# Ledger of designs, part 5: VH-VL binders against Mucin-19 (Muc19)

Target 1, 175 residues: Mucin-19 (Muc19), of Mus musculus (Mouse) (q6pze0r851to1025)
Amino acid sequence: STCHVYGEGHFRTFDGESYSFDGLCQYTFLEDYCGQENGTFRILIESVPCCENGLTCSRKVIVTFQDQNIILQDGKVTAVQTAESTDCRERSANLYSIHTVGLYLIVKLLNGIILIWDKYTKVSVILDPSWQNKVCGLCGNNNGDLKDDFTTRHSSVAAGALEFANSWKTSQECS

## First folded at step 5 (VH-VL; framework fv_denrakibart)

Design s49 (from d9c with heavy chain S56R)
Fold by ESMFold2-Fast, scan of step 5:
Structure s49 (fold): chain C 175 residues (1-175), chain A 121 residues (1-121), chain B 113 residues (1-113)
Amino acid sequence: as target 1 above (175 residues)
Amino acid sequence: EVQLVQSGAEVKKPGESLKISCKGSGYSFTDYWIGWVRQMPGKGLEWMGIIYPGDRDTRYSPSFQGQVTISADKSISTAYLQWSSLKASDTAMYYCARQTYYYGSEAFDIWGQGTLVTVSS
Amino acid sequence: DIVMTQSPDSLAVSLGERATINCKSSQSILYSSNNKNYLAWYQQKPGQPPKLLIYWASTRESGVPDRFSGSGSGTDFTLTISSLQAEDVAVYYCQQYYSTPFTFGQGTKVEIK
């Protein structure tokens, strides 16, 4: 299953729902917390303006996984420890792999999630089938049913894209 | 049904500007990249660059960056290739071609008929 | 840049006989993660645009006759026409789409003896 965003907030969810939302803040693109503490990852997105008119020039992607932030921005990938970081832990060496092929930069995570970033506005996530019914966020819930793709952070079904997308805004200050 | 239709042949003088077009039909225009390929008389194929119409992400071959401008207008499903000042060495057949976004063949699966550009004297 | 080199530059083949075209890349175009070779073959007939024949080195495009086959991996690739027909007279190009700039081979002209 695959979820995409491109341009000024054109989304297509895992279950095939399309909608538009061009927010100015940070939003949860995909996570497995879904209102619980037992989650293992978050993928966050931010639109980056490229000119005075405020059009989206690129997207910054942040992956929070195994006490690390993997940051995709300015054409590059960086990894930063989110916990106190004086340890060379084994998991850090094998957290992800990166390759550039065709028009894309591809990040494969140990948990079976594949991120595809074109270093511009396009971000795609491909999920292993084992992730069916286990995720939430702007990408939808990956359950094979279009009728509940607008499931908000509060587990209700939104009437429209604006309500849906705004429910996935993070606590980070908008800039 | 799925097709790319290019603008007609052009005969120009050195120093003139030109903008040629490539119109997609029969498919979702913003789900595919549009590439431009040059073929000089009696020569092979040269990739010039590519654009994603949905967000106007444009990539150029180093040989063509600064020499041409690639653009697109998704409201009319049309991509463009433009020169500010033509040279005699720009005389060639120019093709547009469609490429799938990351999932799919990723090859140029549908091609336009070509636009012959002749720059003389 | 990845350089694509075809051989031969031209060949004459009798109707019904096999035609073989080779394509070599200056570096591997096999992406290990998906095990795909980013190699396509195109056919161009006089006065016409190129037509996609093969992608991922060996996958036939829809509508392409089964006499066309692609093989190879990494840096060495082959296009085979098992039984040449009159309509197969054309120039054939290999293309890598592993890395930008995308590059084509110089072309192989196939003609009837």
Scores: ipSAE 0.590, ipTM 0.838, lowest interface PAE 2.0, mean pLDDT 88

Design s5 (from d9c with heavy chain Y102T Y103W)
Fold by ESMFold2-Fast, scan of step 5:
Structure s5 (fold): chain C 175 residues (1-175), chain A 121 residues (1-121), chain B 113 residues (1-113)
Amino acid sequence: as target 1 above (175 residues)
Amino acid sequence: EVQLVQSGAEVKKPGESLKISCKGSGYSFTDYWIGWVRQMPGKGLEWMGIIYPGDSDTRYSPSFQGQVTISADKSISTAYLQWSSLKASDTAMYYCARQTYTWGSEAFDIWGQGTLVTVSS
Amino acid sequence: DIVMTQSPDSLAVSLGERATINCKSSQSILYSSNNKNYLAWYQQKPGQPPKLLIYWASTRESGVPDRFSGSGSGTDFTLTISSLQAEDVAVYYCQQYYSTPFTFGQGTKVEIK
């Protein structure tokens, strides 16, 4: 399964739905919390506009995996731990790997999730089959059913992309 | 069905500008990268650069950075390769080719027929 | 830049016989995390654009005859044509897509003996 976003909010979900949404805040791209506290990861995205033309110039990606935040921004990766730790290097090596291949920066999480970033606007996530029916967010719920591609944070099916995408806005302040 | 169609052959003089095109059809143009490859007469293949039409993200080979401009117009599914001032050394066959974005083959799976550019006085 | 070197520069093979083309990269193009080699093979006939034959070093592109096979890993790769046909006369190129700039080998010309 593959989900991606590029340019000015062009999305394709795991189940094959395409839509456009050019939000200015932080949004949940993919997570397994789905309204509950016992999730294991979260991938958040933010559009970074160009100076004078207002177009999206890049995307910032934040991956929360266990007790670590992995930030992809300005062509680089920064890791910040939310829990106190004296072995940042060892924990980083155990939880994920990072490699630059071809045109892409690739983050592979221990849980089988692969995040692909071109250091620009394009963000893709590849899930192994074990994640079917276990995720939610702007990427959809990965259940193979097109009828519920626009499932909101509140477990309702939105009539359109705007209502759907706005439901995945995080509590973080914007503008 | 899936194809890339390039503009016709060009005969130019040194110092002239030129813009050649590569039009995609039969697939979602914004889901693939479009690369440009040069082949000088009797020589091998040289990768010049690549563009993602969906957001116009463009990457160049160091050898071609500043020598050419790659662009795309997604509304008409067309990519372009442009020179501001041609040189005799630009005489070559120019190919455009499609490359998958996300963990497909990532190889150039569909090629245009080529545009022959001849630069002579 | 990763330099791709092919051998031989040209070879003559009788119809029905095996043709073997080698390609060497100046550094490993194997991505350890997915165990894939970022290597493709292309066929180019006179007056025609290149055609993709093999990607990921050994995966045959849809529609490519079974007589074409790719093998190798890391820095040393081989394209094999098990039984050369008349239509296989062409120049063959290897290409790495492990890192930019993407680079091609110099090409191997295959002729009928």
Scores: ipSAE 0.291, ipTM 0.759, lowest interface PAE 4.8, mean pLDDT 86

Design s51 (from d9c with heavy chain D57E)
Fold by ESMFold2-Fast, scan of step 5:
Formats: C-alpha cells, sequence, structure tokens
Structure s51 (fold): chain C 175 residues (1-175), chain A 121 residues (1-121), chain B 113 residues (1-113)
C-alpha cells in the first residue's frame, strides 16, 4: 500500500481517500502507537514555507525508530540519537538504509517500511501487507476500508479533513 | 484528452532572450514532473532538466546548468524553458514531457508536439 | 554520467519479419531493492515527438501493440518488434532514468527492406 503528500498538503491515504490540508504545524504522518505506549515508530512531517504568501517550499520528515530520529531536511538526511542506551552495542548500523535512485531519496527501515522523498515537498510511504490494521495518522489506518480513513487520534471518525488533520498535530499550541 | 501543448516556433538572433511554454491539460498538473528534452537538427535526444510544478523543484543536466532556466506556474498548468541570451548552437527542437512520481512508470509517458527554435544572424 | 549505446545505428527489415535493437548502459541500472531496471524505449516517427513504448525494461505502455517487447537486465537490453509493420518505420531510443542526468542512446533507425 502507498500513502503520499505533496505541495500545499495534497494527501492520498493507504485506503485511497484524497484530501487537502495546508497546515504549518508538525503532524503525525504515520505511526504504530495508535493510542498505545508500546509502538515502534513514528513518521512526522512539517511544511517549510518559502514565501510571504505561505507557499510550501519543502517538507521536513522526522522518523523516530529504535532510539533515533532520522531527519530529512534541506535535501539531506541526518540521524540523531534520541534515547539513553545502557550499552552502546544496542546501536546498529543496519537500522535503516538510504539510497538515491532517479529523482528520489529512499529510506528503508528494518521493519519493512519504505519512505520516499523527492528532497522537496513530496513524501511517500510504502507498507507491506503485514502492517494492515496496525497504523494510524494522516495516512489513514491501512485497514482496506475507506469509511474510517479519517480516524482521529482519539479513535473517532472525523466529519472532514480539517478536524481529522488537526487531531494529528503533535502540539496543540500550534494553530 | 491528456495533452501537453507547446508554444509556436521561434526565429531569433544571437543575444536575444526567449521563453517558451508547455501547457498541460486533461490531468492534474501538480501530480507529475515536467521534463525538457532538446533535439538538434538530425541528432538524438538530450535531457535538459526537469521540474515538479507542485513545489517548483528543479534538476538540471550539467550540460544545461546555467544556460537555461526551467520554471512553472501551476495556477495556469504551464511550464517554461527560458534563455537569457540565445546562441546559434541553441537551434533545435525542444520537447516537454511529463513523468510520473516514484512507483509509476517514471518514464516520459506524454510528450508535447515540440517547439522549433531557430537562432541565426 | 551513464552512457547509453545502441546497436545497430540503422537496420532494414522486411515487412512481417523480426527487428531487434540492442541497448547497453555503462553501468548497471537495476535497482536491487525493487528489482526494477530503470530503462525505457521510445519510438519517434519523422516529424513527430517521441512516444513511450516500454518502461521498466519490459513493461509495455498502454495502447502499444503486442508486437513490441522489451527484455534484458542490468546493462544489456533489447527491444524486439516481432512482425514489422509499415507504420513501425521510425527511430527508436533507449533511455535510462536510474540516475540524473537522464541519458538516451543515440537512436536506431528502422526502415523497410
Amino acid sequence: as target 1 above (175 residues)
Amino acid sequence: EVQLVQSGAEVKKPGESLKISCKGSGYSFTDYWIGWVRQMPGKGLEWMGIIYPGDSETRYSPSFQGQVTISADKSISTAYLQWSSLKASDTAMYYCARQTYYYGSEAFDIWGQGTLVTVSS
Amino acid sequence: DIVMTQSPDSLAVSLGERATINCKSSQSILYSSNNKNYLAWYQQKPGQPPKLLIYWASTRESGVPDRFSGSGSGTDFTLTISSLQAEDVAVYYCQQYYSTPFTFGQGTKVEIK
């Protein structure tokens, strides 16, 4: 399954819903926490405006996976350790791989998730079938049912895109 | 129905500026890249560069970097190729073509009819 | 830059006969992670823009006749026209889209014998 966003917030979910939302805050694009505390990853996005009229110049992507933040920004990838580890041997050079092919930068996570970035505004994520019914966020829940693609952070179904997307803000202090 | 329509033929003198256009119709313009390809008289195809109209990201072939500017105006579904100062060696047919994002064909699936540019003294 | 080399430069084939065009890349254009070859074939008839025939080395574009097929992997690729028709007279180009700058072969002219 594939989900993507580009430009000023043109989204297509895993289950095939399309919607537009032009937010300037940080949002959960995809995660497997879904109200639980024992999830394994988060993919966060935020739009970077370039002009006075608020046009989106680029999209910053932050992947939180196994005690690291993998940051996609300004055409490059940076990895930052986020959690304290008891033993440095817990870190691994194989947590992810990064490739450039065609016009794209591709990040493959050990858990089988593939993230595709054009180094500007377009971000896509590809899931294998094992992730069906296990994810949530702006990409939808990947359950094969379009009826509940607007599932909010609070497990309700939103009436529209604005309510849906605002529920996935990482900070309610942002408007 | 899906089409790329290019501006008409141009006859210019060396040193003149020129801006040619490529207008998309019948599809969502901001869902595709627009590439520019040069074909000199009797020669093959040369990739010049590409733009994503949704955010105006551009990539250029090193052979054309600094020689041309690629831009787009998504409000009118139009991409542009521009020269600040033409040379006789710019005489060629110029094609625009659209390319899908990753996981589509990623090849140039729809082409414009071409714009012939003739530069002579 | 990846250099694309076609052979032959031109060929003459009788109507109904098989035409074979080869394309070689200076380095592998197979992306191992998705197992796809980033190679396309285009047809250009006199006075017309190029037309996409094949992408991913072997996937036929919608509307392209079954007589056109692509094969190969890595660095060596082939376009086959199984039974040449009069409307197939054209120049054929291979193109890699594995790495920028995207590059085309020099073209192969196909004409009727």
Scores: ipSAE 0.357, ipTM 0.735, lowest interface PAE 3.1, mean pLDDT 86

Design s52 (from d9c with heavy chain D57N)
Fold by ESMFold2-Fast, scan of step 5:
Formats: C-alpha cells, structure tokens, sequence
Structure s52 (fold): chain C 175 residues (1-175), chain A 121 residues (1-121), chain B 113 residues (1-113)
C-alpha cells in the first residue's frame, strides 16, 4: 500500500482517501505508536515555505527509528543518533539504507517501510503487507476501509479533514 | 483512454520565442512525471528534462539547462516546453512522455504524438 | 553522464529469423537494493513516436508481442526479437533511467533482408 503528500498539502491515504490540508506546523505523517508508548517508529513532516507568499517549496521529513533521527531536508539526508546504546555490539549500522535512484531519494527501514522523497514537496511511504492495521497518522490506518481513514490521534473518527489533520499535530507551536 | 496530446507544428525564425504544450487525459496527471525528448531530423533521442506536475519539481539535462524552460499547470493537466529565443539548431521533433513516480515501470510508458518545430530564416 | 552504446547501428534480418540488438552502459545501472536494472527498450517506426517495449531490462510492457524479450544485467543488455515480422521494421533504442540525465543509445535500425 502507498500514501503520499505533495504540493500545497494534497494527501492520499493508504486506503485511497484524498484530502487537502495546508498546515504550518509539524505533523505525524505515519507512526505505529497510535496512542501507546510501545511504538517503534515515527515519520514527521513539515512544510518549508520558499517566499513571503507562504507557498510550500519543499517538505522536511524526520524519521525516528531505533533511537535515530533521519532528517530529509534541503535536498539531502542526515542521520543523528538520539540515544547512546552501551549494550549493542553494532550501533544501529544496518537498521536502514539510503539510496538515490532515478528521480528520488529512498530510505528503506529494516522494518519493511520504504520512504520516497523527490527532494522537493512530494513524500511517499510504501508499507510491507505486514503493516496492515498497525499504523496511524495523516496517511490513515491502512486497514483497507475508507470509512475510518480520518482516525484521529485519540482513536476517534473525525467529521472532516481539518479536524483529522490537526489531531496529528506534534506541537501546538507553529512557525 | 490514457493519452498525451501535443500542440501542432510550428515554423519560426531565429530569435523568436515559442511555447509548446502536452496535455494529459485519461489518468491522474499528478501521479506521473512528464519528460521532454528531442529528436533532430534523422537523429536519435535526447532527453531534455522532466517535471513533476504536482509540485513543479524540474530536472534538466545539462545540455539543455538554460536553453529551455519546462513548466506545468496541473489544473488543466498540461505541461509546457518553452524557448525565449529560438536558434536554427532547435529544428527538431519534440516529444513529451509520461513516467511513473514511484511504482510501475518508471520508464516512459505513454508518449505524445510529437510537435515538429522548424526554425529557419 | 551514463553513456549508452548500441550495436550494431543497423541490422538486416530475414522474415521469421532472430534479431539481436546489444546495449552497453558506461557504468552499472543495477540498483542493488531492489536488484532491478534501470533499462528500457523503445521501438520507433517512421513518422511515429517511440513505443515502450521492455522495462526493468526484461519485463515486457502490456500489449507487446511475446517475440520481444530483454535480458542482461549491470552494464550489458540485449533485446531479442525471436521471429521477425514485417511490422517490426523500426529503429530500436535502449535507455537508462538509473540517474539523471537519462540517456538513450544511438539506436539500431532493423530492416528486412
């Protein structure tokens, strides 16, 4: 299954719902926490304006996985270790791979999640089939049913896209 | 039916400006990149550049960077190729072609019929 | 830039016989993570736009006759027409889409002997 966002906040969820949301804050694009503390990853997005008119010129993507932050910004990728591990022989050396091929920068996570970025505004996520019914965020819940694609951070179904998207804001402070 | 329909043939003089079009139909325009390919008379295919209509992200061949401008208007499913000042060496057939974004072939699977541009004094 | 070189430049083949066209890239176009070769083959008949025949080096496009097949990996690729038909007279181009700028081979003209 595939989810993407592009341009001025045009979203298409894993289950095929389309909506528009032009947020100015950081939002959870995809995660497996879904209101619990026992998740394993988060993919966060932010719109980056290019001029005073407020048009979106690019998207910044932050992937948090196994105590690492992988940051996609300004056409490049950087990885930052967020926690020290003293009991691991390998310090997360093979948890993900980053490649540029064709027109895209591709991040493949060991857990079967593929993130594709055009180095501009388009961000896409492809999930391994094992992730059915295990995720949440702006990409929807990947359960094969459109009726509950607007599932909020609080596990309720929103009446509309604005309420849905705002529930996935990671901070109340917006730039 | 999935189609790319290009604007008609053009006959121009050196120094004139020109903008040709490529209109997509029968598919979601923002699910594909649109590339431009030049074919000079009796010669092979040359990739000029490509655009993603959803966000107007463009990539150019170094040989064409600064010589042409590629743009798109997703509201009317149309991509454009533009010259500010034509040269006789721009005489060629110009094709637009569709390429998948992150699934499928990622090759140019649907092509326009071509726009013949003739530049002569 | 990745340079694509085809051989031969022209080929004359009798109806019903096999036609073989080779394409070489100046560097590997195999993406190791997905084990895919970013190579396509196109057919162009006089007065017509190119038509996609093969992608990912060996996957035949929908609607393309099964006499067309692609093979190879890394830097060396082949397009085979197992039994040439009259309608197959055309120029054939290979193309890499591994990295920009995307590049085409110079073309191979296939004619009836």
Amino acid sequence: as target 1 above (175 residues)
Amino acid sequence: EVQLVQSGAEVKKPGESLKISCKGSGYSFTDYWIGWVRQMPGKGLEWMGIIYPGDSNTRYSPSFQGQVTISADKSISTAYLQWSSLKASDTAMYYCARQTYYYGSEAFDIWGQGTLVTVSS
Amino acid sequence: DIVMTQSPDSLAVSLGERATINCKSSQSILYSSNNKNYLAWYQQKPGQPPKLLIYWASTRESGVPDRFSGSGSGTDFTLTISSLQAEDVAVYYCQQYYSTPFTFGQGTKVEIK
Scores: ipSAE 0.438, ipTM 0.803, lowest interface PAE 2.9, mean pLDDT 87

Design s53 (from d9c with heavy chain I50M)
Fold by ESMFold2-Fast, scan of step 5:
Structure s53 (fold): chain C 175 residues (1-175), chain A 121 residues (1-121), chain B 113 residues (1-113)
Amino acid sequence: as target 1 above (175 residues)
Amino acid sequence: EVQLVQSGAEVKKPGESLKISCKGSGYSFTDYWIGWVRQMPGKGLEWMGMIYPGDSDTRYSPSFQGQVTISADKSISTAYLQWSSLKASDTAMYYCARQTYYYGSEAFDIWGQGTLVTVSS
Amino acid sequence: DIVMTQSPDSLAVSLGERATINCKSSQSILYSSNNKNYLAWYQQKPGQPPKLLIYWASTRESGVPDRFSGSGSGTDFTLTISSLQAEDVAVYYCQQYYSTPFTFGQGTKVEIK
């Protein structure tokens, strides 16, 4: 299944719900924590303004996967280790692969998640079927049912998109 | 039914402006790229550029950059191709075509019927 | 720019016989990470827009007869019509969508006799 966001916060969830949310902060796009401590990944998004006119010029994407932070920003990818190095274990870039093809920069995570970025405002995530009912965030819960795609961070079903999206705001600074 | 419907044939003089249209129906217009392809009389296909209507992200072939303007109005599911000053060399059939965003064929799967533009004195 | 070259420019084939069209790209259009060739084939009949036949070099578009098949990888591609029908008289174009600007071959005209 596929979820994407583009432009001024136009979202389409995995289950096919469409909504608009023009947030100015950092938000959880997709994760598998979902209120549990046993999560394995998190994908965060931020809108980056351009020309000082307030319109979204691009999106910054941060992927946290195991001990790595993979940052997509300014048309490029950088990877930063989030955990302290251990001397008895080698850190490995085998957790993901990156390639540019056509208009897109593609990050494929070892767990079967594919992230597609056009180096501008469009961000898409493709999940294999094994991720059904295991994810949450702005992309929805991928359970095949539109009725609960507005599941908030607090496990309630929001009445509207604004309440839903604001519940996925991270603790990071926003201005 | 998914379809792209283009505006009718145009007959213009050199130096005149022109804006032709391509209206999508039967699908989510803002979720697909719309490309423009030129075909000169008796010649092959040339990709001019494309637009993603959801955010107006526009890409041009270097050969057409600065020669035409591609735009879209997502409120009426319509993409546009515009010339500020036509030349006789702009005489051609112009097609619009839809392209999926990385989750389908990524090829041009649906085509408009074409708009014939004739520029003569 | 990636240059697409087709051969032959024109081809006359008897009804029921095999037609073969070749397409060459100036650089590889195989994306190693997904093992897909970013190559499409289109059919254009006089007075009509192009119609997508094949994408990903070998995947047939829905509704396209099984006599049409695509093959090849990297830089060399082939469109085959196993048993030419009268309705297949058209110009055929290959197109790469690996890199912008997207480019088409010059076209191959398929005629009867």
Scores: ipSAE 0.007, ipTM 0.579, lowest interface PAE 9.2, mean pLDDT 84

Design s54 (from d9c with heavy chain I50F)
Fold by ESMFold2-Fast, scan of step 5:
Structure s54 (fold): chain C 175 residues (1-175), chain A 121 residues (1-121), chain B 113 residues (1-113)
Amino acid sequence: as target 1 above (175 residues)
Amino acid sequence: EVQLVQSGAEVKKPGESLKISCKGSGYSFTDYWIGWVRQMPGKGLEWMGFIYPGDSDTRYSPSFQGQVTISADKSISTAYLQWSSLKASDTAMYYCARQTYYYGSEAFDIWGQGTLVTVSS
Amino acid sequence: DIVMTQSPDSLAVSLGERATINCKSSQSILYSSNNKNYLAWYQQKPGQPPKLLIYWASTRESGVPDRFSGSGSGTDFTLTISSLQAEDVAVYYCQQYYSTPFTFGQGTKVEIK
């Protein structure tokens, strides 16, 4: 299953629902926390405007996985350990790989998640089938049913895309 | 079926080179690590290193760094373990094993049948 | 390197009785971010390659009989065979896959009687 966002907030969820949402804050693109504390990763996105007219010219991506923050911004990748732990560091070499293929930057996580970034506005995530019905966020819940793809952060089904997308806004201060 | 098939037994003299193989089938070869494990006669298991065939990322145990070379040819779904100059102390059973990250096990879930290497003069 | 120590080195148990094997790691192999213990158990019968029995300390591999169970967390782990069968005579190894180099315990030989 694939989910992507491109341009001025054009989304396609894992279950095939399409919608538009041009938010200017930070939003949860995909995670497995889904309102609980037992999650293992988060992928966050932010739209970066490049003109006075507010057109999106780039997206910043933050991947939190195994106490690592992988930041995709300004055409480059930086990785920072979020909690200092010597034993966790010994695993980092096996946790993810980063490849540049043509215009694309590809991050493969050990948990079977593949993130593809065109270094501009397009962000795509490919999930291993084992992630069916285990995720949430702007990409939907990956359960094969279109009707509940607008599941909010509070586990309710939104009436529309705006309510759905706004529920995935993070606590980060937005401009 | 998912399986790893290793090359046959080898009898070598000290100083000779050797390359043994491990062929994967029934799964996406480039999406799993292939590890090599040594078992000396009557002894336990020692992890030597592993390779991710999709990008040839190769890691070695410090005890085996510089002693062997691990490689893979993804076009034929085969991983290799190679010695430039064998020693009598290399006499052992060598196993290859698949390590997965897609299903969250990350353990060696599929093993080859083993390749017995005997080095004597 | 993480050192894995098993006890006992050998164990003789009557057919149908419980067999218990212990494994201790020199440091915690519980990963705080996902709350998983990176501990596996393998069975090796004479002339055969090792076979995965348990991963994540307590998850049974597909096709493994339910008489095999794993428990423990952090540094102390146990493999239990609730009712030993003749085909269970083997050497059992614990293995940490928390950090490289991956390391195995020395093995525990399980025999009947």
Scores: ipSAE 0.000, ipTM 0.468, lowest interface PAE 17.7, mean pLDDT 82

Design s55 (from d9c with light chain S33E)
Fold by ESMFold2-Fast, scan of step 5:
Structure s55 (fold): chain C 175 residues (1-175), chain A 121 residues (1-121), chain B 113 residues (1-113)
Amino acid sequence: as target 1 above (175 residues)
Amino acid sequence: EVQLVQSGAEVKKPGESLKISCKGSGYSFTDYWIGWVRQMPGKGLEWMGIIYPGDSDTRYSPSFQGQVTISADKSISTAYLQWSSLKASDTAMYYCARQTYYYGSEAFDIWGQGTLVTVSS
Amino acid sequence: DIVMTQSPDSLAVSLGERATINCKSSQSILYSENNKNYLAWYQQKPGQPPKLLIYWASTRESGVPDRFSGSGSGTDFTLTISSLQAEDVAVYYCQQYYSTPFTFGQGTKVEIK
């Protein structure tokens, strides 16, 4: 299955729900914590505005997986660890691989998650079928049912996209 | 039912501006890239560039960067190819073609019928 | 830029006989992570737009007759028409979509003899 966002916050969830939300904060695009403390990854997104126009010119993506933070920003990939900070590591092949092919930069994580970034506004995630019913965030819960695609961080079903998306802000201090 | 329909043939003089169109129908226009391909008379195919209508992300072949402008209006499912000042060397058939986003063939699976542009004095 | 070179430039084949067209890329277009070759084949008949025949080097597009097949990997690719029919008279193009700018071969013209 696949989820993507593009432009001024046009989302399509794994279960096929489409909605629009153009926030300026950092949001959880996809994670497997889902109200628990035993999660293994997060994918966070931020819209980067155009200098003069104020429109979204690109998206920054931050992936936390294992003990790595993988940052996709300004057409580049940076990998950061708690003890060391380095550009793309040679050991990255052990935890993830990064390739440019066609129009896309592809990050394949060892856990079966494929992240596609076009170095512009479009971010997509392809999940291994083993991830069905195990994820949450702006991409929805990947359970095959549109009825509960607006499941908030607090495990309630939002009445609309704004309430849903705002529940996935990573900091309440951002307004 | 899925199709791309291009605007009609154009006859222009050097120095004139021109904008030709490619209208998609029968599919979700913002889920696909639209590429432009030039074919000069009796010659092969040249990729000019590509646009994603959903966010107007546009990529150009280096040989066409600065020579043309590619744009799209997603509200009417139409992509455009534009010249500010035509040259006689722009005489060619211009095709638009659809490409899946990452998932799918990633090849040009649906093509427009072509727009013949003739530039002569 | 990746350069795509086809051979031969033209060939004449009798009806019912096999036609073979070769395409070579100046560098590998095999993406090792997904094991896909980013190579497509198109057919263009006189006065018509190109039509997709094959993608991923060997996958036939829906509706394309099974007499058309693609093979090869890395830098060397082949399009085979197992039993040429009159309707197959056309120019055939290979295209790489591994790296921008996307590039086409110069084309191979297939004629009846």
Scores: ipSAE 0.569, ipTM 0.826, lowest interface PAE 2.1, mean pLDDT 88

Design s58 (from d9c with light chain T100I)
Fold by ESMFold2-Fast, scan of step 5:
Structure s58 (fold): chain C 175 residues (1-175), chain A 121 residues (1-121), chain B 113 residues (1-113)
Amino acid sequence: as target 1 above (175 residues)
Amino acid sequence: EVQLVQSGAEVKKPGESLKISCKGSGYSFTDYWIGWVRQMPGKGLEWMGIIYPGDSDTRYSPSFQGQVTISADKSISTAYLQWSSLKASDTAMYYCARQTYYYGSEAFDIWGQGTLVTVSS
Amino acid sequence: DIVMTQSPDSLAVSLGERATINCKSSQSILYSSNNKNYLAWYQQKPGQPPKLLIYWASTRESGVPDRFSGSGSGTDFTLTISSLQAEDVAVYYCQQYYSIPFTFGQGTKVEIK
């Protein structure tokens, strides 16, 4: 299954629902925590305006996985160790790969998640079937049912895209 | 039916401006790249560049950078190829073609019928 | 830039016989992580736009007759028409989509003897 966002916040969820949301805060694009402590990854996105007119110029992507934050920004990839680091030897293991091919920069995580970035506004994530009904965020819950694609951070179903998307802000201080 | 329909043939003089179009139908226009390919008379195919209509992200072949402008208007499912000042060497058939995103073939699966541009004095 | 070179430039084959067209890339276009070759083949008949035949070096596009097949990996690729039909008279192009700028071979013209 595939979820993507492009331009001024044009989203398509794993279950096929399309919506628009053009926020400038940081949002949870995809994660497997879903209100619980036992998650293994997060993918966060931020829209970056390029001009005074407020049009989205690019997207910054942050992937939190295996004690690292992998930051995709300005056509570059940067890895930063997190406070959750446990073993120095294990942190040296490369649990992801980064490649460029065609029009895309591709990040493959060992857990079967593929992140595709065009170094501009387009961000896509591909999940293998083992992730069905295990994820949440702006990409939806990947359960094959369109009725609950607007599942908020609080596990309720939002009436509209704005309420849904705002529930996935990572900071309440951002407006 | 999925198709790309291009604007009609053009006959121009050197120094004139020109903008030709490529209209998609039968599919979600903002989910695919639109590429432009030049074919000079009796010659092969040359990739000029590509645009993603959803966000106007445009990539050019170095040999065409600065010589043409590629743009799109997603509200009418149309991509454009534009010259500010035509040269006789721009005489060619111009094709637009749809390219699938990463999880598809990533090849040009649907082609327009072509727009013949003739530049002569 | 990746340079694509086809051979031969032209080929005359009798109806029902096999036609073989070669395409070489100046560097590998095999993406090792997904084991895919970023190579497509197109057919262009006189007065018509190109038509996609093969993508990923060997995957046949929907609606393309099974007499067309693609093979090869890395830098050396082949398009085979197992039994040439009259409607197959055309120029055939290979294309790499591994790296920008995308590039095409010079074309191979297939004619009937």
Scores: ipSAE 0.391, ipTM 0.760, lowest interface PAE 3.0, mean pLDDT 87

